# Ledger of designs, part 195: miniprotein binders against b1l550

Target 1, 279 residues: b1l550
Amino acid sequence: MRLPEELLERARDIHSEAPSHRIKLDRVGSFGLKVPVEFKGFLLLAEADVWVSLPEGRRGVDLSRQVEAIYELSNPPKDPFSLCREAAISLLEKLNYADSSGVSIRFDAPLQDGESLKYYGVEISSIASDEIINKIRVEILGMTACPCTAELIRAYKSSEIAATHTQRSLGILEVSTKAEHPDPDKLASIIERAMSSPLRTYTKRPDEGGLVIRSLSNARLAEDVVREMIHLFLEEFGHLPEDTHILAAVRSMESVHMHDIYAERSFSLDEIRKEISSH
Short names: E, the ipSAE of ESMFold2; O, the ipSAE of OpenDDE; V2, 0.75 times the mean of E and O plus 0.25 times the DockQ between their complexes.

## First folded at step 15 (miniprotein)

Design u24V
Fold by ESMFold2-Fast, scan of step 15:
Parts: sequence; structure tokens; C-alpha cells
Structure u24V (fold): chain B 279 residues (1-279), chain A 99 residues (1-99)
Amino acid sequence: as target 1 above (279 residues)
Amino acid sequence: SEEELERLADEFRELAERLGYDEVEVTREGNRFTVEAERNGVRIRITVEVDGKEIRITVEIEKDGRRIRFMYVITDPEKLEKYLEEIERIIKMFLEYRE
């Protein structure tokens, strides 16, 4: 049953009323929206959150305008980066009482893997106020091999390729910038190249053996992987504004331990350049 | 190059004209140009700077005393058209929405 529109003229405008307590809220919005997006030729189902700030004198947010902002822009499906930026700006335009707005979109991105596909995690956001801050987080699994155990095995029984333990490691790159979102495929590529080897969706035994040997020949500590990710990031994205902030991290699911090893570094482009040039 | 700057200035002038701006001011200084226009209380200022293969675009939109600024740093020239279309859509939002 649908009530007559005429009732709206007599109903109180609850959202515009004074709240019980005059307290500003940082984020009020619609979370967990399902949105179709177009990513590099693929039609994907993404999950989105949209929000605005709420001033201390206003009881509530017009949630229907929030949903309208993202859905108007998502039909037809478009790339999630443009959708994220445009929706954040649209929210500020439609909800003039807000000081800031934000949109986040998350999805699993396909990546070519031989004749098949593999997937990596992408989460992006855009936060709009008097400027726009764009953030992207990319997570992808790779393989690492321990150089410490390799050295011990080599000392015990010398060989050209020392045996060591290997494990899955999750690489993470997060970038916050005033410029447009970095290309997630390039971030995923940086992470994979920093690892001992990438992981595959499937391999036949001869190819799998080759991948393992390459990993063993390129043994890396979690600390090595983070440093290499930073080095490769600077080569690819050194053109971004100097106040761009990066988090590089790796979580190694150690096959010989009951616990994981974790290494990270956060920095701004300005900070890391000064650090590297201080030799 | 001078030729690239001229081409980009023309593209941004055309963008403003497509949005219905009838008085578009384009100012050029060195490796940079600025496009300024106002229509129906919506003022835009787009600054484009070229440094080798890198194109920096800063867009500022002012409406009803509120100002928003966003930027692009383009190193892949094939992405330029996509970002011009995005800029056009964003400005159009400010022109079309009325309280």
C-alpha cells in the first residue's frame, strides 16, 4: 500500500528538527549498497557506502538523496573511480547542510593470469569538502620464501639452490592523494613484483615446479618485500603530489609458525624522498 | 610544447562552451593556461599545466559561497579524454541542481 503524497504536507520534517543533543556526527549515511560497475571490460557487482557529516543542530540526513546520488551516476554502469569521485561531489551539492561527504566502493578486481583470471581486492574512497581526497587500497596474495632457513640448509648440506619454507603473503598498498586514484592494476603489479613469486589460479606440475624454484631462488623477508614495494611505487607513482600518503605492508602467513609475521611503513612522498637522499 | 598547450586550451574552451558558458576567459602564461567562466551563479576556474608528458589539471567550482577544488595528474595521455568527460559531468551537476 502507498500512502498519498498529500500527507507529506502535514507530516513533521523530522530530519530538519533540532536533535535531543546538539552533537555533530562525522558520518551518517547508507552503507552496504549493491552497485554495478564497469572495470576494464568487466561488469562487476560492487558494494558501496555513502555518507555526509551532520551538523549539531540538525536531527537527521535525507537518506533518499544519498541513494539517488550514487544510483543516478551508476546507470549505465561506469568505472568505479569516476563513480566514487562524482558521487562524493554530488552528495555535497544535494545536501547543502553537510560540511563533508564520502563514498567508498569495494570489489574484487580480475587480473589476467595466463589463460585464466585471478582476483585481487580493491577498496576506494573519495572524501569531499573544500577539496577532494582520494584513497585506494589494493590487497593481493603472493608467495615468499625464507632466506634465513635457506642459509642454514645451505650451510648444513651445500647446494646451488637451498631448500627453505615458503608461504602465502598478503601484500598491501594504500594511497591517499589529492590527485585521481592510482591505477589498481599497477599497484597489484608492484606488490607481485616485490614478492618471491606471484600466485596462480592453477598450474600443471611442470609449471608449478618452475614457480617454486623461482621463489626459492628469490627468497625475501617480509621486510625486504615492503622495501621493494616502496622502491617500485616511487618509480611508478613519484609524479603524485608531495603530500600523497602511502601505506606499504605485508602479512606473511609463516608455514613454520602458529603466528603471522607483519611488516609495514607509512610515509608521505615528501618524507620518503628526504629520507632516501640523506646518504 | 606550444602546440600541445594550444590544443588543450581549445579543448577546455570547448568544454566550457558545451556547458553553456557564453563568456569564457582563457589566460596563458608559460607552460600553463587558466580557463575562467561564470553562468547562473556557478563560477569555474580550470588551471592546466604541462610539464613534459605530465598534465596537471586543477578544477575549482564556486557556487552560493561554497568552493570545491579537485585535481588530476595525468602521465598517460590516453586518460585525458576520460577525465575531461568527468570534469564536464561534475560542472553540469552544479549548473543543473537548484535548491
Scores: ipSAE 0.778, ipTM 0.919, lowest interface PAE 1.0, mean pLDDT 86

Design u25K
Fold by ESMFold2-Fast, scan of step 15:
Structure u25K (fold): chain B 279 residues (1-279), chain A 99 residues (1-99)
Amino acid sequence: as target 1 above (279 residues)
Amino acid sequence: SEEELERLADEFRELAERLGYDEIKVTREGNRFTVEAERNGVRIRITVEVDGKEIRITVEIEKDGRRIRFMYVITDPEKLEKYLEEIERIIKMFLEYRE
């Protein structure tokens, strides 16, 4: 049932009224929206959150304008990075009382893996005010092999390639920058190259044996992986603004333990360059 | 290069012209140029700096006393056209939306 439009002239404008308490809210919005996106030739279903700041003197946000902003820009589907940045800006333009706006988009990104596909996690955001801050988080699984156990077994067995435990490890790279979002495929590549070996969707016996041998020959601690990720990131993305902030992390799902190992480092480009140059 | 900088300046001038800006000021200085224009209360300033294959673009849009600034640092020249299209769409939002 649709109520008569005439009722609008008699109804209070609740959103524009003063609130019970004069308190600013940082994020008010529509969360969990389903939006189609085009990513490197694939049409994907993504999940989006959209929000704006709410000033202390205003009771509520016009939620319909938030949904309108992202849906106008998602038809036809476009790449999620442009959608994220454009929608954040659109929210500020459409909601004149807001001091800031934000959009977050999450999806699983396909990555070519021989004749098949594998997937890695992508979460991006754009927060707009007098500047725009773009954030991307990439998570992808790889394989690590323990160098400590490898050394013990090598000593025991006198073998060139020591047996050791291997496990799935989750690599994480998160970048916050005033520049455009970094290419997630490049971030995923950095993570995989830092690992003992990448994971595959499908392997045949000889390929699987090769992958295991590669991992065993390239045994790495979680701490080693994080340092290598940072090194590779600086080689690929050292051109970003100096105030770009990065989080590099690894969560190793230890096959010999009931618990995981975790290592991380947060830094700005300016900070890490000074640290490295002092060594 | 000087040739690349000149070509980019022309591309950004053409972008402003497509958006309906009539009075476009282009200022060149060393490895950078700035495009400034105003139409219907929407003022734009686009600064482009070229360092080898790296192109740094800063876009400022001012409307109704508010200013927003965003940037691109392009190391892959093939992505330039996509970002030019995005810049054009963003400025168009400010030009077309009326409260």
Scores: ipSAE 0.785, ipTM 0.920, lowest interface PAE 1.0, mean pLDDT 87
Fold by OpenDDE base, second read of step 16:
Structure u25K (fold): chain B 279 residues (1-279), chain A 99 residues (1-99)
Amino acid sequence: as target 1 above (279 residues)
Amino acid sequence: SEEELERLADEFRELAERLGYDEIKVTREGNRFTVEAERNGVRIRITVEVDGKEIRITVEIEKDGRRIRFMYVITDPEKLEKYLEEIERIIKMFLEYRE
């Protein structure tokens, strides 16, 4: 049912009215939208959030304009990075009462694993005001082998390659920068390289054996993994602006304990460079 | 290289021309150039710096008293065309949108 236009003319514009309490809101928008994106030759359905700030003198946001802004840019489907940046800017342009806007896009990114596919989680965001800040979060599972247990077993049974417990570990890299979004595949690669071994979608027997041996020969604490992630990140992305902020983290789903082990470091490029130079 | 900087300057000039800007000012200083233009109240300033294989692009757009700034740091030349197209689309949005 479409309401008669005559009724609409008589209706107050509720959104433009003064609120009962004159308070600015930081984010008002639509969460859980589904938008198509093109990523590495795949057409994916991503989840998206869009929002703008609301000034103290305005009761509500024009939500329809927000939704239109992102969908107009999503047809035809494009890469999620461009979509995110363009949509954030478009929101500020179309909603002129807002002093800031934001877009977040989430999906599982395909990653080649031989003839099969594995994946990592990605969240791409852009926050626009006088400047645009781009944020990307990558999460990928890997495998860690415990060096402590390995050392105990080595002491008990003299072996060059000691048995140890292995577990799944979730690696996380979150980057916020004034530059464009860093390459998510490179970020995923850094995480995998920082762990004892990557995970595989499928393994043949020889491959499985090799994967486990590699893990055992590269045993790492969760703390080791985070430090390695930071080291590798600096090598690959040291060219980013100095005020770029990074979160490096690992959650290890320990196989001998009922709880997880967690380690993280938050830092800016400027901060971490000063820290390293002081040693 | 000097040749690369000149090519980039030409590309950004052409971008502004395609967008309908008629008075385009290009200023060069060492390894940096700036493209400035105004059309229908939309003012753009694009600054490009070349340092070895790294290209830094800063885009500033001003309309109706609002300024937006964003930047790219390109280490892969293959990405340049993609970002040029994106910049063009973004500026076009400002030129076409009217309240």
Scores: ipSAE 0.781, ipTM 0.920, lowest interface PAE 0.6, mean pLDDT 92

Design u25T
Fold by ESMFold2-Fast, scan of step 15:
Structure u25T (fold): chain B 279 residues (1-279), chain A 99 residues (1-99)
Amino acid sequence: as target 1 above (279 residues)
Amino acid sequence: SEEELERLADEFRELAERLGYDEITVTREGNRFTVEAERNGVRIRITVEVDGKEIRITVEIEKDGRRIRFMYVITDPEKLEKYLEEIERIIKMFLEYRE
């Protein structure tokens, strides 16, 4: 059943009306949309949120236009980073009453791991106004080994390779920049290289033994991992605009404690370079 | 290099031509160039700067008295074609919205 189009001439334009209260809203949109994306040869199901700012004098947002915009741009499936940036700009262009627009896209990214795949978390956003701010957050698990316990066991047994506890640690890199989104595989690589060892989806006993020995030979505190992540980030992404903001963090799920250890540092590229160059 | 800068300038001129711009101005200044064009009330200004292996692209689109600016800082030359395609799609959105 479809209502006659003639009714549109008599119907009130609810969205353009004055609201009950003249209050601006920062984000009004469609959240939890499922969209297909193409990521490095994989067709993935991603989840997207789209929104715009709403001025104090307007009652509502054209939500159907938001959904149409992202679905038009996602067919055929494309790179989620391009989709994110293009959709944010498209929303701002199509909804002229808005001062800003935004898009967020979340997915699990496949990463080649020997003969198998492993996955890491990616969340990106683009916020458009008179400029575009692009944000990416990458989370990947790795392994850390405790250097303090290793040193005690080494002293006790006079062994060249000290036993110590190992645990899973979650590494986090978040970047906000006026430039394009950084490559998530490079961010994931930075996190894994900063850890005592990466984790594997699947190992047989000889490979598992090797991974453990690697971790024990490269014992690191959560604090060590964060500093190494920052160092590696600056080597790879030091070309980004100086006002680029970064969060580097590690959450270590300590195998010998009932609680986790957490270490983080937030900084801009300008800030960290001045800090490192000072004596 | 001089040759690389010329090649890039031609690529961006061709991008503007594909979008239907007739009056295209390309201005050279050392290691940078700027492409300016206007069609159907949509004015574009694309600035490209080359510094060693780094290519910095700034895109400004002006329509109906409003301006949006976005940029790329490319260190991986394999990404250039992808970003040119994205720039073209974005400008096309502004040109097609009211058509």
Scores: ipSAE 0.765, ipTM 0.912, lowest interface PAE 1.1, mean pLDDT 87

Design u26I
Fold by ESMFold2-Fast, scan of step 15:
Structure u26I (fold): chain B 279 residues (1-279), chain A 99 residues (1-99)
Amino acid sequence: as target 1 above (279 residues)
Amino acid sequence: SEEELERLADEFRELAERLGYDEIEITREGNRFTVEAERNGVRIRITVEVDGKEIRITVEIEKDGRRIRFMYVITDPEKLEKYLEEIERIIKMFLEYRE
């Protein structure tokens, strides 16, 4: 059943009414929307959240207008970074009572892996007010090998072949900046290069042996990986505004423990440059 | 270079003209230029600075007493066209939306 449009002329505007309590809300919106995006030649299914701030004197948000805004901007599908930035600005423009708007988009990004593809996690957001803050988080698995156990076994066996435990480690880089979103492939590359070895979707036995040998010859603590990620990030993205904030982290799923090891560092570009120059 | 700044200034003048701006002011200052224009209550200020291989673009849009600022720091020249198109689409939103 569809009610007559004439009723809109007589109905109360519920959203514009005073609320039960005069309390501001930080984020009110539509969450878990499925949106097609175009990423480096691939048509991907992404998940999006859209929201605005709600002032203390207004009862509700125009949720249908939020959904219309992102769907209009996503047809035809476009790159998720432009979609994220444009949708956040569009929401702020269309919903004039809001002090801020935001959009987040998450998807699994394909990355060429020899003759196949592997995937890494990407979550981006854009928050608009009198300025725009763009955020990106990249997560990708790699392999680490323990240098402590390697040294102990070397001393014990005097062997030519390296021996130590290896494990999957999840590398994380998160960047918040006034500039455009960094390229996620470059962030994923930084994480993989900081690891003992990248992981592969598909390996034949000789290639698998090579990855293991590489990992063993390049043994790194989680702490080493975080420091190397920061070093490589500064080489690639040192041009970003000085107030850009970064989180670098590694979660190592230790093969010899029932628990994980975690290391992280958050910093601004201004902060880290001063720290490095003071050494 | 001077030649690069001149080409970029022309690109942004054309962008403003495509958006329907008639009164466009471009001011040059060393390694940067600023484009200012106003139409239908929508005022834009775009500042472009070139430093070596880096192009920094700052866009400010003012409408109905609200101002928004966003920026790009481009080190890969292949991305310039994409961001110019995005800037054009964003300004167009402000010009086309009515209460």
Scores: ipSAE 0.780, ipTM 0.919, lowest interface PAE 1.0, mean pLDDT 86

Design u27E (at its last look DockQ between E and O 0.94; V2 from the best seeds 0.80)
Fold by OpenDDE base, second read of step 16:
Structure u27E (fold): chain B 279 residues (1-279), chain A 99 residues (1-99)
Amino acid sequence: as target 1 above (279 residues)
Amino acid sequence: SEEELERLADEFRELAERLGYDEIEVEREGNRFTVEAERNGVRIRITVEVDGKEIRITVEIEKDGRRIRFMYVITDPEKLEKYLEEIERIIKMFLEYRE
């Protein structure tokens, strides 16, 4: 049902009115949109958030225009990185009263695992003002083997490869940069390489044995994993701007405890380079 | 390389031409060049620096007193075309949108 246009002419534009309290808002928008994206040959339905700032003198945001902006750019489906950047810019252009805008896109990214697929979680964001900042968060599960228990068992029963408890661990890399979004597959690879072993979607008996042996031979604390992630990140992405900010973290779902072990480091490229050079 | 820088300069000039810019200024200094142009109140400044295999592209767009800046750092030449297309689309949005 469409209201008669005549009624619309009589209605006040509520959004353009002065608010009762003149206060600027940082983010006003639509959260939980579904948008199609193309990623590595897959057509995926992603979740998206779009927002803009609201000046103190305006009561509300034109929400319909925000939604239109992202969907116009989503047809035909394109890569989520370009979509994110272009949509953020488009929002600023179309909503001229806003001094900043933002877009966030979330989905599970497919990752080839032999003849099957595994996945990692990804959130892609762009925040636009006088400059554009691109943010990407990658989360992927791996396996860690505890070196402490391994050492205890080795002391108890002499073995070249000591038994130890293993657990699933979530690795996280979050990167904020003025450059384009870093390659999420590379980020996922860094996380997996930093752990004792990757996870597999399926294993045959020989493969499963090999995976466990690899894990046992590469036992790592959560702290070790984070440090390794940082090291590998610097090798792969050292070309990014020096003011690029990184969060490296691991949440280990410990198999011998009821709680998780967590470790993280937040840093800029400039900061971490200075730290490493001082040793 | 010098040849690569010249090719890039030509590509960005052509990009501006496709977008309907007629007065395009290209300035070169060492491993850097800047393309500047204005059309219908939309001013663009694109700076490209080449360092070995790394290409740094900075795009500035000014319209109605607002300036937006964004950057690409390309280490894979295969991505250059993709980002050129993106830059073109972005500038086109500014040229076409009217309140």
Scores: ipSAE 0.772, ipTM 0.915, lowest interface PAE 0.6, mean pLDDT 92
Fold by ESMFold2-Fast, scan of step 15:
Structure u27E (fold): chain B 279 residues (1-279), chain A 99 residues (1-99)
Amino acid sequence: as target 1 above (279 residues)
Amino acid sequence: SEEELERLADEFRELAERLGYDEIEVEREGNRFTVEAERNGVRIRITVEVDGKEIRITVEIEKDGRRIRFMYVITDPEKLEKYLEEIERIIKMFLEYRE
């Protein structure tokens, strides 16, 4: 059933009215929208949030205009990074009472893994005001092997490849920049290269043995992995603006403990370069 | 380098022309150029700087007293066309949208 369109002429414009209390709101919008995106040849189902700031003198936002903006830009499906940036700008332009707008998009990214695929987590955002800040977070699992136990076993019974415990570790890289979003595949690659070895979707026994030997021969503390991730990040993305902020972190699900080990470092490019050059 | 900078300046001038700008100013200064244009109350300023294989693009759009700035730092030249298309679509939003 459709109500008569002439009711719009008689109805109050609730959103443009004064609110009960003159309080600014930082983010008001539509959250949990399902949006198709095109990522490196794949059509993926992504989840999106869109929002704008709401001034103290306005009761509500035009939610229908928010949803219209992102759906117009997502049909046909396009690259989620362009969608994120364009939608944030579009929202700010179309909703003139807002001081800022934002869009967040999250999905599982496929990564070629031999004859199969593996997946890693991607969350991106673009926040627009008088400038645009683009943010990307990549999470991927890898394997770490403990160098402490390896050294103890080597001391107990000398061997070229020391026995030690291995575990799944979650690597995290988050980048906030005025430049375009970094390529998530490159961020995932940095994380995997910093680990003792990557994980695979499936392996045959000889390949699995090789992966284990690689991990054991490249034992690393969570602290080692974070430092290596930062080193590799600077080699690949040192060209980004100096005020680019990075979070590098590892959560190791220790196979010999009931608890996890966590290591992280947050920094700006300007800060880390000065730190490295002072030593 | 010099030939690359000249080619890029032409590409951005053509981008402004496709958007309907007819008063386009291009200024060269060392390893960079700036394209400025205004049409229907939408003013654009695009600054492009080339440093080796790195291309830095800054886009500034001003409309109805509001200004927005965004940028790209391109190290893979194959991505340039994609970002030029995105820049064109964004400017077009400001030119076509009326409240």
Scores: ipSAE 0.793, ipTM 0.923, lowest interface PAE 0.9, mean pLDDT 87
Fold by ESMFold2, look of step 17:
Structure u27E (fold): chain B 279 residues (1-279), chain A 99 residues (1-99)
Amino acid sequence: as target 1 above (279 residues)
Amino acid sequence: SEEELERLADEFRELAERLGYDEIEVEREGNRFTVEAERNGVRIRITVEVDGKEIRITVEIEKDGRRIRFMYVITDPEKLEKYLEEIERIIKMFLEYRE
């Protein structure tokens, strides 16, 4: 049942009151929203979070205005990157008491895989205040082949056995920048090219053999993968602002171990250039 | 190039005109230009710098004492129109949300 609108004239505006305890809050918002987005011709159902800061003198946030800001921009469905940046700015404009706002959007991105599709994970965010910081995290599975076991087997008497253990490895690139979000397909490509071999949705037997041979010929430690990801990232995205921050990481789900191996490096473009130029 | 800078400056002047700005100042210095305008208490300043294939756009919007700054670093010229449309939509938000 809908209540009469005339009640708005009588009721207190609870949200605009001062709180009993004057404490600033960093993030107040609506989390787990479902929003439609359009990515490369696909209509996807993404998950979004929206928030603003709350000053010490304001009791509550106008939550309906927060939700309105992102849904208004998501109808009709559009590019999730534009949606993310625009919604963050819209929140600051709509909720003028906040000194910062944020939006995050998560979805699985389709990627062409021969005659089929595969997917990789994408999470983006935009944090707005007197400037905007855009962040993108890409996660994609690939295959790694252990070079240590390969060398041990090669040294064994029957050197005709070209073998090592292979496993799925999760590659991660996370970029924070003042520029627009980097292209997720390029980030995913960097990760895949750094691995021993990509994973496929399916293969026929001759193609499967080729995939395995490629991985054996391109054996890599998790550390090697992270270093290669950094090298390839610098080639593709060296033009971004110098204070752009990157995290490159690999989690290898080792097939012969009870545990995973993890390697990571975080850096700014400024920092890594100084590091490599010192060698 | 000189002609490329002139075309870009014209595009941003036209963007401001579409938004209802009518006192638009364009200042050029070497490989960059700045477009400044104010309407209904909403001030914009757009700085564009061209360096080889890179186009760097910085947008500043000021309303009611609040200033927000965002940027694009464009290396794919096919993306320019998309980001111009995004910039126009963002500025429009400030013009439409009046106190």
Scores: ipSAE 0.732, ipTM 0.899, lowest interface PAE 1.3, mean pLDDT 88
ESMFold2 (binder alone), look of step 17: mean pLDDT 82; pTM 0.825
OpenDDE base, look of step 17: ipSAE 0.771; ipTM 0.915

Design u27R
Fold by OpenDDE base, second read of step 16:
Structure u27R (fold): chain B 279 residues (1-279), chain A 99 residues (1-99)
Amino acid sequence: as target 1 above (279 residues)
Amino acid sequence: SEEELERLADEFRELAERLGYDEIEVRREGNRFTVEAERNGVRIRITVEVDGKEIRITVEIEKDGRRIRFMYVITDPEKLEKYLEEIERIIKMFLEYRE
């Protein structure tokens, strides 16, 4: 049932009224939208958040206009990076009272694994004001083998390849930059290469054995993984602006303990280069 | 290369022309050029720098007293077309939206 248009003329525009308390809000918007995106030939349904700032003199945000902005850009479906950047800019243009806007898009990204697919988690964001900052977070599971236990077992029973416990580890790279979003597949690759071995969707017996042997031969602490991630990141993405901010982290789901091991480093490209050069 | 820079300058000029800009100024300085134009109160400034295989594009749009700036750093030439199209769409949004 549509309300009669005549009633709309009599109704106050609540959103444009002065608030009881003149306080600016940083983010007001719609969270948990579903939007289609095209990614590497796949049509995916992604989760999206959209928001803008609200000035102190305005009671509410035009939420319908926010939703329209992102859906207009989502038809036809396009890559999530372009969608994110364009939508953030569109929000500022359409909601002119806002001094900042933001868009976040989340989905599981397909990654080819032989004849099958594996995946990694991705969150793409753009925050717009006088400048646009693009943020991407990639999470992918890998396998780590413990070097400490390996050394203990080697000391107990001499072998070329020492047995050790293995576990799933979640690697995380988060990048914030004034440039376009870094390639998520490259980020995922960095994380996998930094671990003892990647995970596979399916394994044949020979492949499984090889994967485990590789892991045992490349035993790494969570700390080692983070340092390796940073090293590989600098090699691949050293061309990004110096003020680019990075979070590199690992959560190891330890198989011999009830708790997880966590390690991280937050840094800018400028900061980390100075640190490495001082050594 | 010099030839590459000239080609890029032409591409961005053509982009502005497609968007209906008639007074387009192109300024070149070394490995950098700037395209400036104004139409219907929407001012654009696009700066492109070429350093080896790296292309840095900075886009500035001014409308109604607001300025927005965004940047691309391209190391793969195949991505250039994609970002040109994106820039065109973004500028078009500003040109078409009227309160």
Scores: ipSAE 0.777, ipTM 0.918, lowest interface PAE 0.6, mean pLDDT 92
Fold by ESMFold2-Fast, scan of step 15:
Parts: structure tokens; sequence; C-alpha cells
Structure u27R (fold): chain B 279 residues (1-279), chain A 99 residues (1-99)
């Protein structure tokens, strides 16, 4: 059933033809590819998107070259950060009509949790042109406890440790930089340390009680968590280029409301340093 | 630190030699050095700056009138070897690919 390869010599090269309309496209590629990656001793199944820019005078992209490039670089499985950077550069080199190329890789990262594991979300990308821009987004759940209700209950009962509501909160750190991708485990650690308490995969009742007490004794507004994440980020990653852009955000799934609370701040390292130094 | 800078300069010179570059220019300027080489129409410039434990590497590759620049800011010295290997693989792609 396989058609003869000799047909390639006689068939029109559709992709190199002029399009019906001379319009540049920003991203054309292969999306939703399954690729194995090696992450900190684990073999994981990741999902990848690869793309290039398409000039206004060209009808299509060589999609087969994109798939071949990422699969060749992913066999044997390698760390997703090197894969992302190398594949983006490789695509730009191999598809010379493109002004830019990009690769995005998504996976759930294992994190040691006592004698068990828990998982957090990681999405990385590399976009290559005359320079490379590396981006990483880390999302991890934690616990927050409301300080407003805690203070009201403490006043009412004259108690040292006040009852308050607790909820799961999603912490988000996104970094865009000309330097290599930041270590996702360090970003996840920053998010967890900014929360009232981290979440656990497994707890016995005494450990669960301790985690709740920790959260209650460290009650934080979503706004507090975002500010603490920024503070901890600057301590760990202040060495990155000044034009590095960061998004820090928290979405708190409030247990006493039918809606969520959200807080965020976007900034460049140059911008935030000037802001902090002005006071 | 002067001895460390010299060792790093030698490592990057050896990297260029492994890639087949014959005419390699290495220039030292205080806490910084630059390695420049050209082979088969592929020109490279690698600039390395050392500030305490921080190593900043900038790689520039020029081929067929197109330039690309990428960089590393290394605070964990154990990661240096990994990034040197990545740099070598990337430059090799430019040297070996023929349109």
Amino acid sequence: as target 1 above (279 residues)
Amino acid sequence: SEEELERLADEFRELAERLGYDEIEVRREGNRFTVEAERNGVRIRITVEVDGKEIRITVEIEKDGRRIRFMYVITDPEKLEKYLEEIERIIKMFLEYRE
C-alpha cells in the first residue's frame, strides 16, 4: 500500500508555493506531541508543542521536519529544559525561512513528600530568533488560613490560637528570561514557603493536626502570599538578567465564599528593585 | 580566582578544538575572557565572566548572515559541565547541518 518515493520528484511542493493571501503567520506547528523526558531521576511522559513563524510569501511549513527534530533530540530521553532549548534552536537552523521558532513542554513534576511523592505542574518554553527567551511556569497547591476571621475569633474568645477557615490555594510563579530556565523545584519551594502550610499526599492524624496548627499560626491573606513569594524569589533568583519578567499569583479557593480570591503582580527585576529601593 | 579563570578559558578553548576550530582567539580582560573562532562559515563568540561563585556565559553563533545569542547565569558550579555539553551540541548542529 505504500506509494513509491519516486512520486516525490513529480509532485508539486505545496508548502513552498505562494499562498492565496500574503499574510504572515506567527505560529505554525505540531501541537500535542507526546515525548518522554528525564527529570531528576524520573522518566516522565511530557506533552510538547513545536512551531515556527511563516512568512507571507510561503504557503506552508515542513511539519515533518519539526516532528523529526524533537524526536531525534528526545531519544534517549533527556532533561526537558535542554530538550526545549536545543529543539527551538534546531528548528530555526533547519527551517531557514522562519524568523522565529518555539518549543513548549508540559509535565507534572514529582516532589519528595516525606516517604511519598506529590506533584506540581510545570510548563516551559524556549523561543528562538536572534536571541533565545526561556519561560517557565510552576503551579502548586498549598494551604492558607484567614487572618481576619482568626483575629475576630481571638478577640471573642481571648484565645492565643484562634479558629479560622482554611482553604486550598494555588500558587503560581512564571519567569521569562534570557538566561537558562530556573530550577522548578526551587520555584515550587518558594511558593510552598510563602503559604500558611504546604499540602501533603499522606498524613496520619497527629501529623494532620500539626499541619492545621501550623497553618492557623501562620495565617496569610492572598496578598501576603504574593508579596512573600516575590521576596523569596528575589533572594533566590536576584542574579538573573535585569530584564527578566516575573508573574507571581495566588488563587485562593475560599471555603466561606462561593467565589475565589485572586491576587497577582507582574514585574521585571529592574522595575521591582527600583520600587523597593524608593522606600 | 585568577587560576580558576585560566582553567575555564582552557576548557572553552578545548571545546572549540573538539568542534574542529583551528584558528581560536582567546582574550583575557580582568574577570572575563572571550573565545572567538570561525570554521566553515560558522563564527562563534563565547564570553565568560566570573564574579565570585557566579559564572555568566554568553554564546553567539553567526552563520549565513543569521546570528543567534543565548546565555547562562550559573550559581551552582556542578551544573557547568552540563551546560558546556549543551553548548557543544548546539554549535555542532550549526557546523554539521547543510541545506
Scores: ipSAE 0.786, ipTM 0.921, lowest interface PAE 1.0, mean pLDDT 87

